# VHH binders against q96fz2: the designs that were tried, part 132

Target 1, 269 residues: q96fz2
Amino acid sequence: CGRTSCHLPRDVLTRACAYQDRRGQQRLPEWRDPDKYCPSYNKSPQSNSPVLLSRLHFEKDADSSERIIAPMRWGLVPSWFKESDPSKLQFNTTNCRSDTVMEKRSFKVPLGKGRRCVVLADGFYEWQRCQGTNQRQPYFIYFPQIKTEKSGSIGAADSPENWEKVWDNWRLLTMAGIFDCWEPPEGGDVLYSYTIITVDSCKGLSDIHHRMPAILDGEEAVSKWLDFGEVSTQEALKLIHPTENITFHAVSSVVNNSRNNTPECLAPV
Below, E stands for the ipSAE of ESMFold2; O stands for the ipSAE of OpenDDE; V2 stands for 0.75 times the mean of E and O plus 0.25 times the DockQ between their complexes.

## First folded at step 8 (VHH)

Design C17 (framework vhh_etentamig_d1)
Fold by ESMFold2-Fast, scan of step 8:
Formats: sequence, structure tokens, C-alpha cells
Structure C17 (fold): chain B 269 residues (1-269), chain A 124 residues (1-124)
Amino acid sequence: as target 1 above (269 residues)
Amino acid sequence: EVQLLESGGGLVQPGGSLRLSCAASGFTFSSYAMSWVRQAPGKGPEWVSGISGSGGSTYYADSVKGRFTISRDNSKNTLYLQMNSLRAEDTAVYYCAKDQGQYSYGWEDYFDYRGQGTLVTVSS
């Protein structure tokens, strides 16, 4: 997972993240740096994307079940990185393999500090290799959605008009992430950055790509991943596995260029 | 100068109980998560339990859940480990460890400092 869509306006995104804390109180996540949120149909590594994380990361005695929503840089910059420019990091931290997460220092250290987050997206894009050519077929991959006009999910056979209606009640994709905090050696603001944990593809996605993000399916999984105050690293890692509760449709090559940021990027072809 | 001084270890029979203490100095105790780590003879270190700076959150290795209780007294700069239903497998040197920040899930690689340790021997 190297490309996502997260296009909802800030207020719609916030409402889509409504949740219950440990006491059963209905809440909306509290924003940090809301002005850094930039909606886009075509988010690439090094851009900022919204993530959920526990309030306890920012307030010592906060209820660990309460949530903050914050834009973070996609591409984890480890706290130990000594160079002045994060873009000069020699290895790719866009994704973190679940099978080696405890072996790689860049991920093991923040994970040990409880720096777990949930990466939010409308869905993600993946490119299927086409036989006999250098062409790849892009797909938009997302949670099954309730279709307002009919019983069922949105699909490739649905009209563009139906797609416009679903965003008001869209179920956001919730991906397991790890974040870290980096202090520039020459001074400046602390940089918050994240990586998306990846697993082997489920059976339904195996013909499109061999890997998929670790998707946290449902509020119980999301709550346990975020709650580093009550859920140990070892217990949280049990949530990291493939899911079959996913759907997709082919999209046009417009999405290939990360500079293209229009609804056509995710429209069925 | 960070100093951690463990005490309370000793010889105990299987099924018995011991309470370990760790006196901390040289840093703002309430601002850091603390852990207990043990090392059995001939084996590598094993994280046992952790507690947040406030004491509001506690964590336990599966091998000790339901038997051990970690606690802290921030007014006395002291960390405790109450060990009940002790087993021969619990025999180890127990170390008090200061985390690098407010939270840590107790991996040995993340600790700023470790004390000298206190020996716990569970034998008949």
C-alpha cells in the first residue's frame, strides 16, 4: 500500500470518526493541527494523512481510550535519524512488514513506546500486473459500503450519481500504523510520521497484489490497537492479519500520476 | 545521575510470595514509566511488568498475569512488584528499569537505566 484516497472535507471526516470511549460516552476525536489536513483523491508517500491515536500520547494522565485525530507525514522518520533532511532516509518506511516489525529498529522502537495509530482513508489503490505488457491495471480497494438507493454495496456497475451520494455515510478504511516523533537536529518543529503495517493479501485480493495493509475491521479492533495504555504490544499485534471484508473495482489510469487529484481517480471504469 | 536500588529478593518455597521494591533517585520519578525485567540463569533478559508514570496503566507478561502486581508510590520514588503463587520458573535476578519516556512496553532495548538486581530463588 503506496497510494490512498482521503478526500472528505474535515467536518465530514470528523463525523465519520465518531466513537465511544471506555465509559460509553459518544465522542468525536479532537483535532491537532487541523490546518495541515489536505483532502485528496490521490495521496502518495511523503504527503500528510489523518491518523487516529490515543489522547494519552499528549496528556500524561488522559484516558487512553479517548482519541486524537492528527495529520502525519506518510513515511516514518525514526526518532534516532541524525540527518537534517528526512527525505534523505536511505530505506523506504512507507510500509512495515508484519513478519519483521519486531526485527527492524525503525519500527520496533516506536512500537515499544506504544506509538500505534490508525491510518484513515476512503480506500487504497493497487496496481495489477497485466500479462505480456508493462501496463498495470489500477484498482480502488475499500470496505463494503451501504448503498443508499438499494440493498447492497457500491460497485463498478453503479452510476456516478450513486457514488456522489455515498460519501455522506462512507465507512472509512482503518489501517494499522506505527508512528514516531523526530526532532530535527538543526531545530524546528517535531515531525510526526507514520508507516502502514502490511500483511499477505487475502484470497479476494491475491489476483491484484500479493500484499495488503493490515486492516482493523470494526471498532473493537480499532479501540484495542489505539489503546496503548491498556493493550500491550504483544496483544495488539494479534490484531494484525489479512481480512476478507474488502471490496474493489477497476479505475482509470488517471490515478497513476499522483498529481491528478480528481473524483475520476476512484470512479469505476 | 540515575540510581535504581532493588531489594526484597530471597529464597521462597513454591506457592509462596515475595514483594520487591526499587528505590529511585536522580530523575523526576513520576514522569517516567518503570518496568521489572528478570534474567534466569543461562538465559536472556525477559520483560515481566510495566507501569506508566502516573500508575494508571499496568502491563504484564503472559507468564506472570494473575500472579504478579506492579505498583508505584510517586511520593516515595519507589516501584514495587508483588509476586504471588511463585513457581520454580520464576527463579531469576529481577531488575528495576527506567524507561526512556513516559511509556514503554518493557523491551530491554528501550530502557535508559537498569539497577543492580535482586535474586529471587523459588525452591523447596
Scores: ipSAE 0.000, ipTM 0.127, lowest interface PAE 17.9, mean pLDDT 83

Design C18 (framework vhh_etentamig_d1)
Fold by ESMFold2-Fast, scan of step 8:
Structure C18 (fold): chain B 269 residues (1-269), chain A 124 residues (1-124)
Amino acid sequence: as target 1 above (269 residues)
Amino acid sequence: EVQLLESGGGLVQPGGSLRLSCAASGFTFSSYAMSWVRQAPGKGPEWVSGISGSGGSTYYADSVKGRFTISRDNSKNTLYLQMNSLRAEDTAVYYCAKDQGSYSYGWEDYFDYRGQGTLVTVSS
């Protein structure tokens, strides 16, 4: 997973993250650094994206089931990184393979500290390689959405008006992530950055790409992944597996250029 | 500790009006933004409207803009929601909600749902 869409206005995004805490109380996640949230139809690594994480990471006395929403840099910068410029990191930390997560120091250390997060997106993009050419067909991949009374599933046949209305009740894609905190050697604000855990593609996506993000399907999985105060690393890792509960449609090549940030990036073709 | 008591709900016909009230206690009311949140049968909670601590700024969900008016009386520690031109889809339990932690001006911040709510049924 190397490209996502997360374009909802902050208010709509916050509402889409409504949840219940351990006591069954309905809540909205509390924002940290909300002004760093930059909505886009075409988010690439090194940009900031919103993630959910346990409030206990910021407050010692907090209920570990309560949630913070915060923008974090995509591309994990390990706490031990010694250079002054994070872009000089020698290896790619955009994704973390599920099969080696406990073997790689960059990931096992923050995971051992309970630094689990849920990466939020409208959906993600993946490029299908076309045989005999260097052309690739992009696809937008997302959770199945609730059907409205008068319309079927969203897809290539839906009008622009139907696409506008669907965002008010969009079910956000919830991907399992690991984050770390890096303190610049020369001083300055602590950098929060994340990686997306990846697994083998499910049957439904195998024709598009051989890997997919580890998707947390439903509030039970999301709650257990975030709650590092009650759920051990070993138990949380049982949530990391492929899912078939996804859908997709082909999109135009407009999305190929990460500088393009318009609804055309995810519109069906 | 924090107590919120909603009232004013009831059965009303489409096109009718209702005024909801929320009596707040246990905290410095004027220092916190307040919101109205509703939950229709079989659905999750939906934010409806918000008001800053001073009352100087108000915010509305698109579904209620032009029909609902939020207001507050800080001298009485009371929040209000005036609902006009009610529709069947407005049927829900309405909850008074307080911002958690810091003083805020909008519903983008964390909300604490407290109180029994007040049922609004729009039907004929």
Scores: ipSAE 0.000, ipTM 0.089, lowest interface PAE 21.8, mean pLDDT 82

Design C19 (framework vhh_etentamig_d1)
Fold by ESMFold2-Fast, scan of step 8:
Structure C19 (fold): chain B 269 residues (1-269), chain A 124 residues (1-124)
Amino acid sequence: as target 1 above (269 residues)
Amino acid sequence: EVQLLESGGGLVQPGGSLRLSCAASGFTFSSYAMSWVRQAPGKGPEWVSGISGSGGSTYYADSVKGRFTISRDNSKNTLYLQMNSLRAEDTAVYYCAKDQGTYSYGWEDYFDYRGQGTLVTVSS
């Protein structure tokens, strides 16, 4: 996965992440660095995206089932990286393969520290290779959505009012991620960055691409992935597998240029 | 860990044919899409052809379509490129590449590992 949409305004995104803690209390995740959240229909590696992570990462005695939402850089910078400019990292850490995650130091170390996160998106994009040409067909891939008389579908969103209806009750895509914390050698703010774990594609996506992100389907899976205080690394990794509970539609080539940031990027063609 | 070893390059005259091979080890070969990428002297890399893990789907650059055929033998962990009707413009070092996963950048950014390459020279 190398391109997502995460365009919801901060308040809509926060409500979409409502959850229950271990004691059954209804909660909204608490923001860290909310001003660094940049909504976009076309998010690429090196940009910031919102992730969920356990409150226990920030507060010594916090309930590990309570959630923080924070923007993090897409493209994991390992804590041991010694150069001053993280963009000079020679490894591509946008994605992390599930089959080798325990073998690569960049991922094994933060995973051992419980640095699991859930990467939030409206959905993600993939480019289907086409026979006989260098043309690729982009697709927007997302959770099946509950359709109501009021919300409509993406294809019906021809006006700002219809677009608002679609997104008010949108089920966000929840992808398994690993994050790390990097302290610049010459001082400055700690950089939080993440990678998305990838698995073999499911049957439904096999004609589009051979790999897919590890999707955590439902609150039980999300809760177990985040709760590093109660769920061990080996138990959490059992949640990492392909899912068939996804849908998609073809989109226009407007999405190809990551600088294009309009609803046209995810509209059906 | 991952190792890719290309072979089969050489000197041929225009209109000739060559078959390239790539021996793969260190990973589950059948689980990964594979590609051929070439680099002409003084130029950037150009994606040539790709094949799915099962071999059921193949893809070609317009510059080689109808002339080149990609194939694989998963029982032998080997990738092939049959090159026919070769032209002077096909002169390049050819690399075997393993797809890393899903990326939204150009074709070369899909490749986690490349082999050492094999030189193909098309000249009279």
Scores: ipSAE 0.000, ipTM 0.132, lowest interface PAE 17.0, mean pLDDT 83

Design C2 (framework vhh_etentamig_d1; at its last look DockQ between E and O 0.01; V2 from the best seeds 0.00; counts 0 for: pae E 12.9 > 2, placed apart)
Fold by ESMFold2-Fast, scan of step 8:
Structure C2 (fold): chain B 269 residues (1-269), chain A 124 residues (1-124)
Amino acid sequence: as target 1 above (269 residues)
Amino acid sequence: EVQLLESGGGLVQPGGSLRLSCAASGFTFSSYAMSWVRQAPGKGPEWVSGISGSGGSKYYADSVKGRFTISRDNSKNTLYLQMNSLRAEDTAVYYCAKDQGEYSYGWEDYFDYRGQGTLVTVSS
């Protein structure tokens, strides 16, 4: 997973993240650094994306089931990184393989500190290799959605105009992430950055790409992944597996250039 | 620990040829796509060429297409770049890069791991 869409306005995104705490109280996540949230149909590594994480990471005595929403840099910068410029990190931390997460120092250390987050997106993009050509076919991949005006779920057969109306009740994709906190050696603000955990692709996606993000399907999985105060690392890792509850449609090559930030990036072709 | 060691750079005249090598260790080489990335003096990094884990798929930047050939020997854990018809604008430090393998569309200037590089100078 290396390209997402997360275009909802801040208020719409916040309402889409409504949840219940451990005591059953309905809540909206509280924002940190909302000014750093930059909506886009075409988010690449090194950009900021909104993540959910436990309030307990910021407040010593907070209920660990309460949630903060914060923009974080995509591409985990380990706390031990010694250089002044994070862009000079020699290895790619956009994704973290589930099968080696406990072997890689960059991921094992923050995971041991409970630094689990849920990465939010409208959906993500993958490019299918087309045999016999140098061309790749992009696809937009997302949770099945309930149509607001009709019975059933939204699909590729719907008109482009219907796709413009779907966002008010969109079910956001919720991906398992690990974050870390890096303090610049020269001083300055702490950098919060994250990686998306990846797993083997499910049967439904195997013809597009052989890997997929670890998707947390439903509020129970999301709550358990976030709640590092009550759920151990070993228990949380049981939530990391492929899921079949996903859908997709082909999109135009306009999405290929990360500078293109229009609804055409995710519209069906 | 992932290690990538480039070699084969040097000084050549325009129109000449060089063959770069990259010795890889610390990971299952045949399971990962590999790339060559170059950085000319005073410029940002430019992706040059990529090859799939099996070697069955090869990709080139338009600036080098038809002149450069990427290949790999999985039995020796070695990546190669054959550079023909070299031009002054090919002058750069060339880096071997391990593709992360986790997403299907590569980030042109950021990879799972980069080596220390080998300098190629094309001048008369």
Scores: ipSAE 0.132, ipTM 0.529, lowest interface PAE 3.4, mean pLDDT 87
Fold by OpenDDE, look of step 9:
Structure C2 (fold): chain B 269 residues (1-269), chain A 124 residues (1-124)
Amino acid sequence: as target 1 above (269 residues)
Amino acid sequence: EVQLLESGGGLVQPGGSLRLSCAASGFTFSSYAMSWVRQAPGKGPEWVSGISGSGGSKYYADSVKGRFTISRDNSKNTLYLQMNSLRAEDTAVYYCAKDQGEYSYGWEDYFDYRGQGTLVTVSS
């Protein structure tokens, strides 16, 4: 996964992240660094995207079922990194393969610190290789959305008003991530950054691409992944597998350019 | 040098209780999660329980949940396992293990160090 969409306004995004804590209390996640949130239809590595993480990471003795929402840098910078510039990392940390997560120090160490997060997106993009051509067809992949009788298919939102309604009730894609905290050697703010865990693609997606993000489907899976205070690493990793509960449609080549940030990026062609 | 020394094992009747202890030395005890792992005769190792470095988080295998309680005293560098409602299937050598991080991974073979073990036998 090298491209996502996360374009919802902050208030809409927050509401979409409503949850129940372990006591059954309805809650909204509290924001950290809300000013770093930059909505975009076209998110690439090194950009900031919102993630969910346990409150226990910030507050001693906090209820680990409580959630914080924070923009983090896509591309994990390990805490042990000694260079002053994160761009000098010699290995790609955009994704973490589920089968080798425990073999790589960059991912193993933060995982042992309970640094699990849920990466939020409208969906992610993947490119299908066309046989016989050098052209790749991009697809937007996301959770199936509940068709309300009144809300036509994403494709039928002919009016701006209908489009807004679709996004007000949009089920966000929830991807399993690992984050780390990096302190620059020269001082400054602590950098929070994340990697997305990837798995082999489900059967439905296999014709498009052979790998997919580990998607946490449902509130229970999200809660267990985040709750490092109650759920062990072993138990959490059982949640990491392909899911067939996705849908996708072809989109235009507009998304190919990471500078393009318009609704056309995820519009069906 | 890291040392882990288990104690408290013995023979107990079904339904009985036993408390295991593990004395740790050679590392900053409070910085690491600790786990109990057991191995029954003829079986592979099984992760039983883990506790975070601070002691704030506790983890249990489903097989012992509600019956066993893990705890630690960081001032004494000691790990404990209170075992209640013991069953025949709980018969095993119990090992104290040092985790690699602050929180327990919950794997039976993912430890830096483990002790020599203490035998727990549950029999009528």
Scores: ipSAE 0.799, ipTM 0.915, lowest interface PAE 0.6, mean pLDDT 93
Fold by ESMFold2, look of step 9:
Structure C2 (fold): chain B 269 residues (1-269), chain A 124 residues (1-124)
Amino acid sequence: as target 1 above (269 residues)
Amino acid sequence: EVQLLESGGGLVQPGGSLRLSCAASGFTFSSYAMSWVRQAPGKGPEWVSGISGSGGSKYYADSVKGRFTISRDNSKNTLYLQMNSLRAEDTAVYYCAKDQGEYSYGWEDYFDYRGQGTLVTVSS
């Protein structure tokens, strides 16, 4: 996973993240650093995107089932990193392979501290390589949306006005992540940054790419991944697997340039 | 530093079988997905099959589904391709490839194939 869409305005995004705490009370996640959220149809590594994490990371004695939403940098910067500029990392921390997560110090250490997060997006992009060329076909990949039931609906809207209504009730993609906290050596604010855990692709995506983000499908999976107060690392890792509950459509090459931030990036072609 | 050595190719008649092997060194083999890529004379490279680092997920191009089986032995750092029911269209040099990263976007950088490949010729 190297590109996502997370374009909803903050208040719409927040309402899409409504949840129940351990006592069954309906809640919205509380924002930290909301001014760092920059919505875009075309998010790339090093940009900020919203993640969910347990309130217990910020408040002593907090209910670990309560959620904070915060923008974090995509591309985990380990707490031990010694350069002043995070762009100087010599290895790519955009993703973390699930089968080696306990072998890599950059991921094992924060995971052992319970630094689990849920990375939010409208969906993600992946490029299918075309044979005999450097040309690639990008796809937008996301949770199935309610409109696929019975009357020959195609899942997503097929006209501009219907497309806008689809976003009113969009089911956000919820990906398993790990975060860390880095203190710049020359001072300044603590940098929160994340990696997305990856797994082998499901059968439905295998024609597009061999890997996919680890998707947390449903409230139980999301709650268990976030709740480091009650769910151990070893139990949480059992949540990390491919899912077939995913859909996709082809998009134009507009998305190839990460500077393009328009609805055309995810529009069906 | 990465080294991939393909073997097991040869001349077979249509309908025959071959098993290709790829010995890998210079990297932690089990940490990477692996693929077979083939290149027919005068054609561009074609992805054939892929397998996850653990071996738990296997993928095939439509042109080879049901005839080819990919496998790996992480204790021996070896990738395999069992090819059955071979056809003339399968004639190519076969390379094993290390995934260069899960999201590399350059075709030239997408597969890390460094060996000479192994020639498979299917002819009557």
Scores: ipSAE 0.000, ipTM 0.140, lowest interface PAE 12.9, mean pLDDT 83
ESMFold2 (binder alone), look of step 9: mean pLDDT 82; pTM 0.846

Design C20 (framework vhh_etentamig_d1)
Fold by ESMFold2-Fast, scan of step 8:
Structure C20 (fold): chain B 269 residues (1-269), chain A 124 residues (1-124)
Amino acid sequence: as target 1 above (269 residues)
Amino acid sequence: EVQLLESGGGLVQPGGSLRLSCAASGFTFSSYAMSWVRQAPGKGPEWVSGISGSGGSTYYADSVKGRFTISRDNSKNTLYLQMNSLRAEDTAVYYCAKDQGRYSYGWEDYFDYRGQGTLVTVSS
């Protein structure tokens, strides 16, 4: 997973993340650094993406089931990184393989500290290799959407007046992530950055790509992944597996260039 | 097409018990989280309890925790609320509500897909 869409305006994104804490209280996640959130149909590594994480990471004695939403840099910068410029990190930390997460120091250490987050997206993109050519076919991959009387679908939103309705009740893709906190050696603000855990692709996705992000399907899985105060690392890792509850459609090559940031990136071809 | 039919409400004395039922039809019941929401006279709606589609996770408002138990029977498309140790403050119309997907937009959205309601009166 190296390209996502996360284009919802902040207010729509916040409402899409409504949840219940451990006490059953209905809540919206509280924003940290909302001004760093930049909606886009075509987000690449190094850019900021919104993630959910436990309030307990920021407030001692907070209820670990309460959620913060914060933009974090895609591409985990380990806390031990000693250079002054994090963009010069030689290793690709965009993704973290589930099978080696406890073997690699960059991921094992923050995971041991409970630094689990849920990475939010409209969906993600993957490029299928086309036989007999160097061309790849891009696909947009996302949760099956629950259709209500008030909402549309991506396939049905081929007219301008219907595009707004598609996103009002969009079920966001919720991917398991690990984050870390890096303090610049010369001083400055702490950098929060994340990686997306990856697993073998499910049967439904295997013809497109051999790997997929670890998707947390439903509020129970999301809640357990985030709640590092009550759910151990060992128990949380049981949530990391392929899922069949995904759908996809082919999109145009417009998405190939990460500079292109328009609804055409998501439109079915 | 979506239909929710609540039953089991009535008059009960403080300390008593009631069991509410909700018969659901018109959607794949096991695929949706379900909730009980109540509205007391002159007050806004209050979420009471929720249950995941599989029944593996349950959640309760602080005001009812330890007294109420939510459950479901997916083979019968039925949601239940067992209410014990009832108090005068539990007096309300109780609604069965289908979650608007897995991400709710707040209490108003629960009521967009609620049933007709069943009245629970706790009085001596």
Scores: ipSAE 0.000, ipTM 0.113, lowest interface PAE 20.0, mean pLDDT 82

Design C21 (framework vhh_etentamig_d1)
Fold by ESMFold2-Fast, scan of step 8:
Structure C21 (fold): chain B 269 residues (1-269), chain A 124 residues (1-124)
Amino acid sequence: as target 1 above (269 residues)
Amino acid sequence: EVQLLESGGGLVQPGGSLRLSCAASGFTFSSYAMSWVRQAPGKGPEWVSGISGSGGSTYYADSVKGRFTISRDNSKNTLYLQMNSLRAEDTAVYYCAKDQGEYSYGWQDYFDYRGQGTLVTVSS
C-alpha cells in the first residue's frame, strides 16, 4: 500500500470515527494538530494522514481505551535518525512487512513501546499488471459500503453522482500502523510518523496485487490494536492477517499522477 | 546499465564460515549504500546487512549481529559479506542490492536493483 484516498472534511471524518470506550461510553476522538489534516483523493508517502492512537500516549494515567486522532507523516522516521531533515532518510518506511516486523529495528523498537496506531482512509489504490503488456490497471479498494436507503450497497456500476452521496455515511478503511516520535537534533516540535503493516493478499485481491495492508475489520479489532495499556504486543500481532471483507473497482489512470486530487481518482470506470 | 553479480555461496557445516562477494558495475559504486538480502526456502526476503557508500557506517539485522561483517572495496566496485558461526537457519539465497542513496539503516521493501543471488546451504 503506497497510495490512499482520505478526502472527508474534518468534521465528517471525526463523526465517522465515533466509538465506545472500555466502559461502553460513546465518544468522538479528540484531535491533536487538526490544522495539519489535508484531505485528498490521492495521498502519497511523506504526506500527512489521520491516525487513531490511544490517549495514554499523551496523558499519563489516561484511560488507554480513549482515542486521539492526529495527522502523522506517512513514512516512519525512527527515533534514532540523526539528520536534521527527515526527507533525507535513505530507506523506505512506507510499509512494514508483518513477517519481519520483530526483526527490523525501525519497527521493533516503537512496537515495543506500544506505538500502535490505526491509519484512516476512504480506501487505498493498487496497480494490477496486465498479462502480455507493460500496462497497469489501477483499482480503488475499500470496505463494503451501504448506499442511500433505497439503493442497496455501493458498487462498480453506480454513477458518479451516487458516489458523491455516500460520503456522509462512509465506513472508513482502518489499517494497522506503527508510529514513532522523532526529535529534531536542532530543536523544534516532535515529528510523529507512521508505517502501514502489510500482509499477503486475501483470495479476493490476489489477482490485483500479491500484498495488502493489514486491515482491522470492526471495532473489536480496532480497540485491541490501539489499547497498548491492556493488550500486549504478542496479543495485538494476532490481529495482523489478510481480510476478505473488502471490495474494489477499476479506476481511471487519472490517479496515477499523485498531483491529481479530484473525485475522478476513485470513480468507477 | 546496473549489473550486480554475487558469488561465494556453497555448502558449509554448522559453525563454519563463508565469504560472499558482489561485483557491481554500471553506476558510481561509492555514491550508494549497498545491502545484503536473503531468502530462505519457502519464506519471504529478509534484509541482512547494509553499508554506507563511503563504508563508514554498517548496519546488521539482529539475527546476524556479531556473526556477519559487511565491507566494501570502492576501488574494485565490490561488496563483501563475511559470515562466521553459520547456523542452519542461515540457509538461503543471498542477494546483493543497490540502495537508493548513501545510507542503509535496515530492511528496505524496495531496492533499485537486486542481483541474481548465490545459494548458501548450512547443513551437517
Scores: ipSAE 0.000, ipTM 0.093, lowest interface PAE 19.6, mean pLDDT 84

Design C22 (framework vhh_etentamig_d1)
Fold by ESMFold2-Fast, scan of step 8:
Structure C22 (fold): chain B 269 residues (1-269), chain A 124 residues (1-124)
Amino acid sequence: as target 1 above (269 residues)
Amino acid sequence: EVQLLESGGGLVQPGGSLRLSCAASGFTFSSYAMSWVRQAPGKGPEWVSGISGSGGSTYYADSVKGRFTISRDNSKNTLYLQMNSLRAEDTAVYYCAKDQGEYSYGWSDYFDYRGQGTLVTVSS
């Protein structure tokens, strides 16, 4: 996963993240640094994206089931990194392979500290290799959305006007992430940055790409991944696997350039 | 279809220099970070160097830092690796790799490097 859409206005995004804490109380996540949230149809590594994480990361005695929403840099900068410029990091930390996460120091250390987060997106993009053509075909990949019609998909067959209304009740994609906190050696604000865990593609996506993000399907999985106060690293890692509960449609090449930030990026073609 | 064609490898003496090229086609070259990955006989692949889509940022493995220079010519859809002060340990097949996004800082699950590679042998 190397490109996402997360375009919802802050208030709509917050409501889409409504949840129940351990006591069954309905809540909205509390924002940290809300002014750093920049909605976009075309988010690339190094940009900020909203993530969910446990309140216990910020407050010693907080209920670990309560959630914070915060923008974090996509591309994990390890706490041990000694250079002054994060762009000098030798390793690509945009994604973290599930099969080597316990072998890589950059990921093993924050994971051991319980630094698990859920990365939020409307969906993500992948580029399918097409034999006999001169270009890759981009696809927008997202959770199946609630439908009121008896048949059909809200994907490739739906008209553009249907997409305007779908956003009001859009089910956000929830991807398993690991974050870390880096203190610049020359001083300055602590940098929060994250990586998305990747797994082998499910059967439904194998024709598009051989890898996919580790998707947390449903509130039970999301809650267990975030709750580092009650759920150990070993137990949390059992949530990391491919999922078949995903849908997609082909999109225009407009999305190829990360500078393009319009609804056309995810519109069906 | 993404096509990557590496060239410029050969036999050189220790301390010598070589310049590798990679001709890219099938995608908008300037929009993607590119990397060089090498594989020595009997060993796994090792990331060597990366360059952002614009060419404004470059990255190097510690083993080659100060000796190798990555560059690109977006008008020619070509990636380069200038290799100086070559050592026997640099002997490997070198592959050109396309990343998924505009930036690349090392090994990536999304590298596309299904080119034939170019063999570099450093031997007296």
Scores: ipSAE 0.000, ipTM 0.129, lowest interface PAE 17.8, mean pLDDT 84

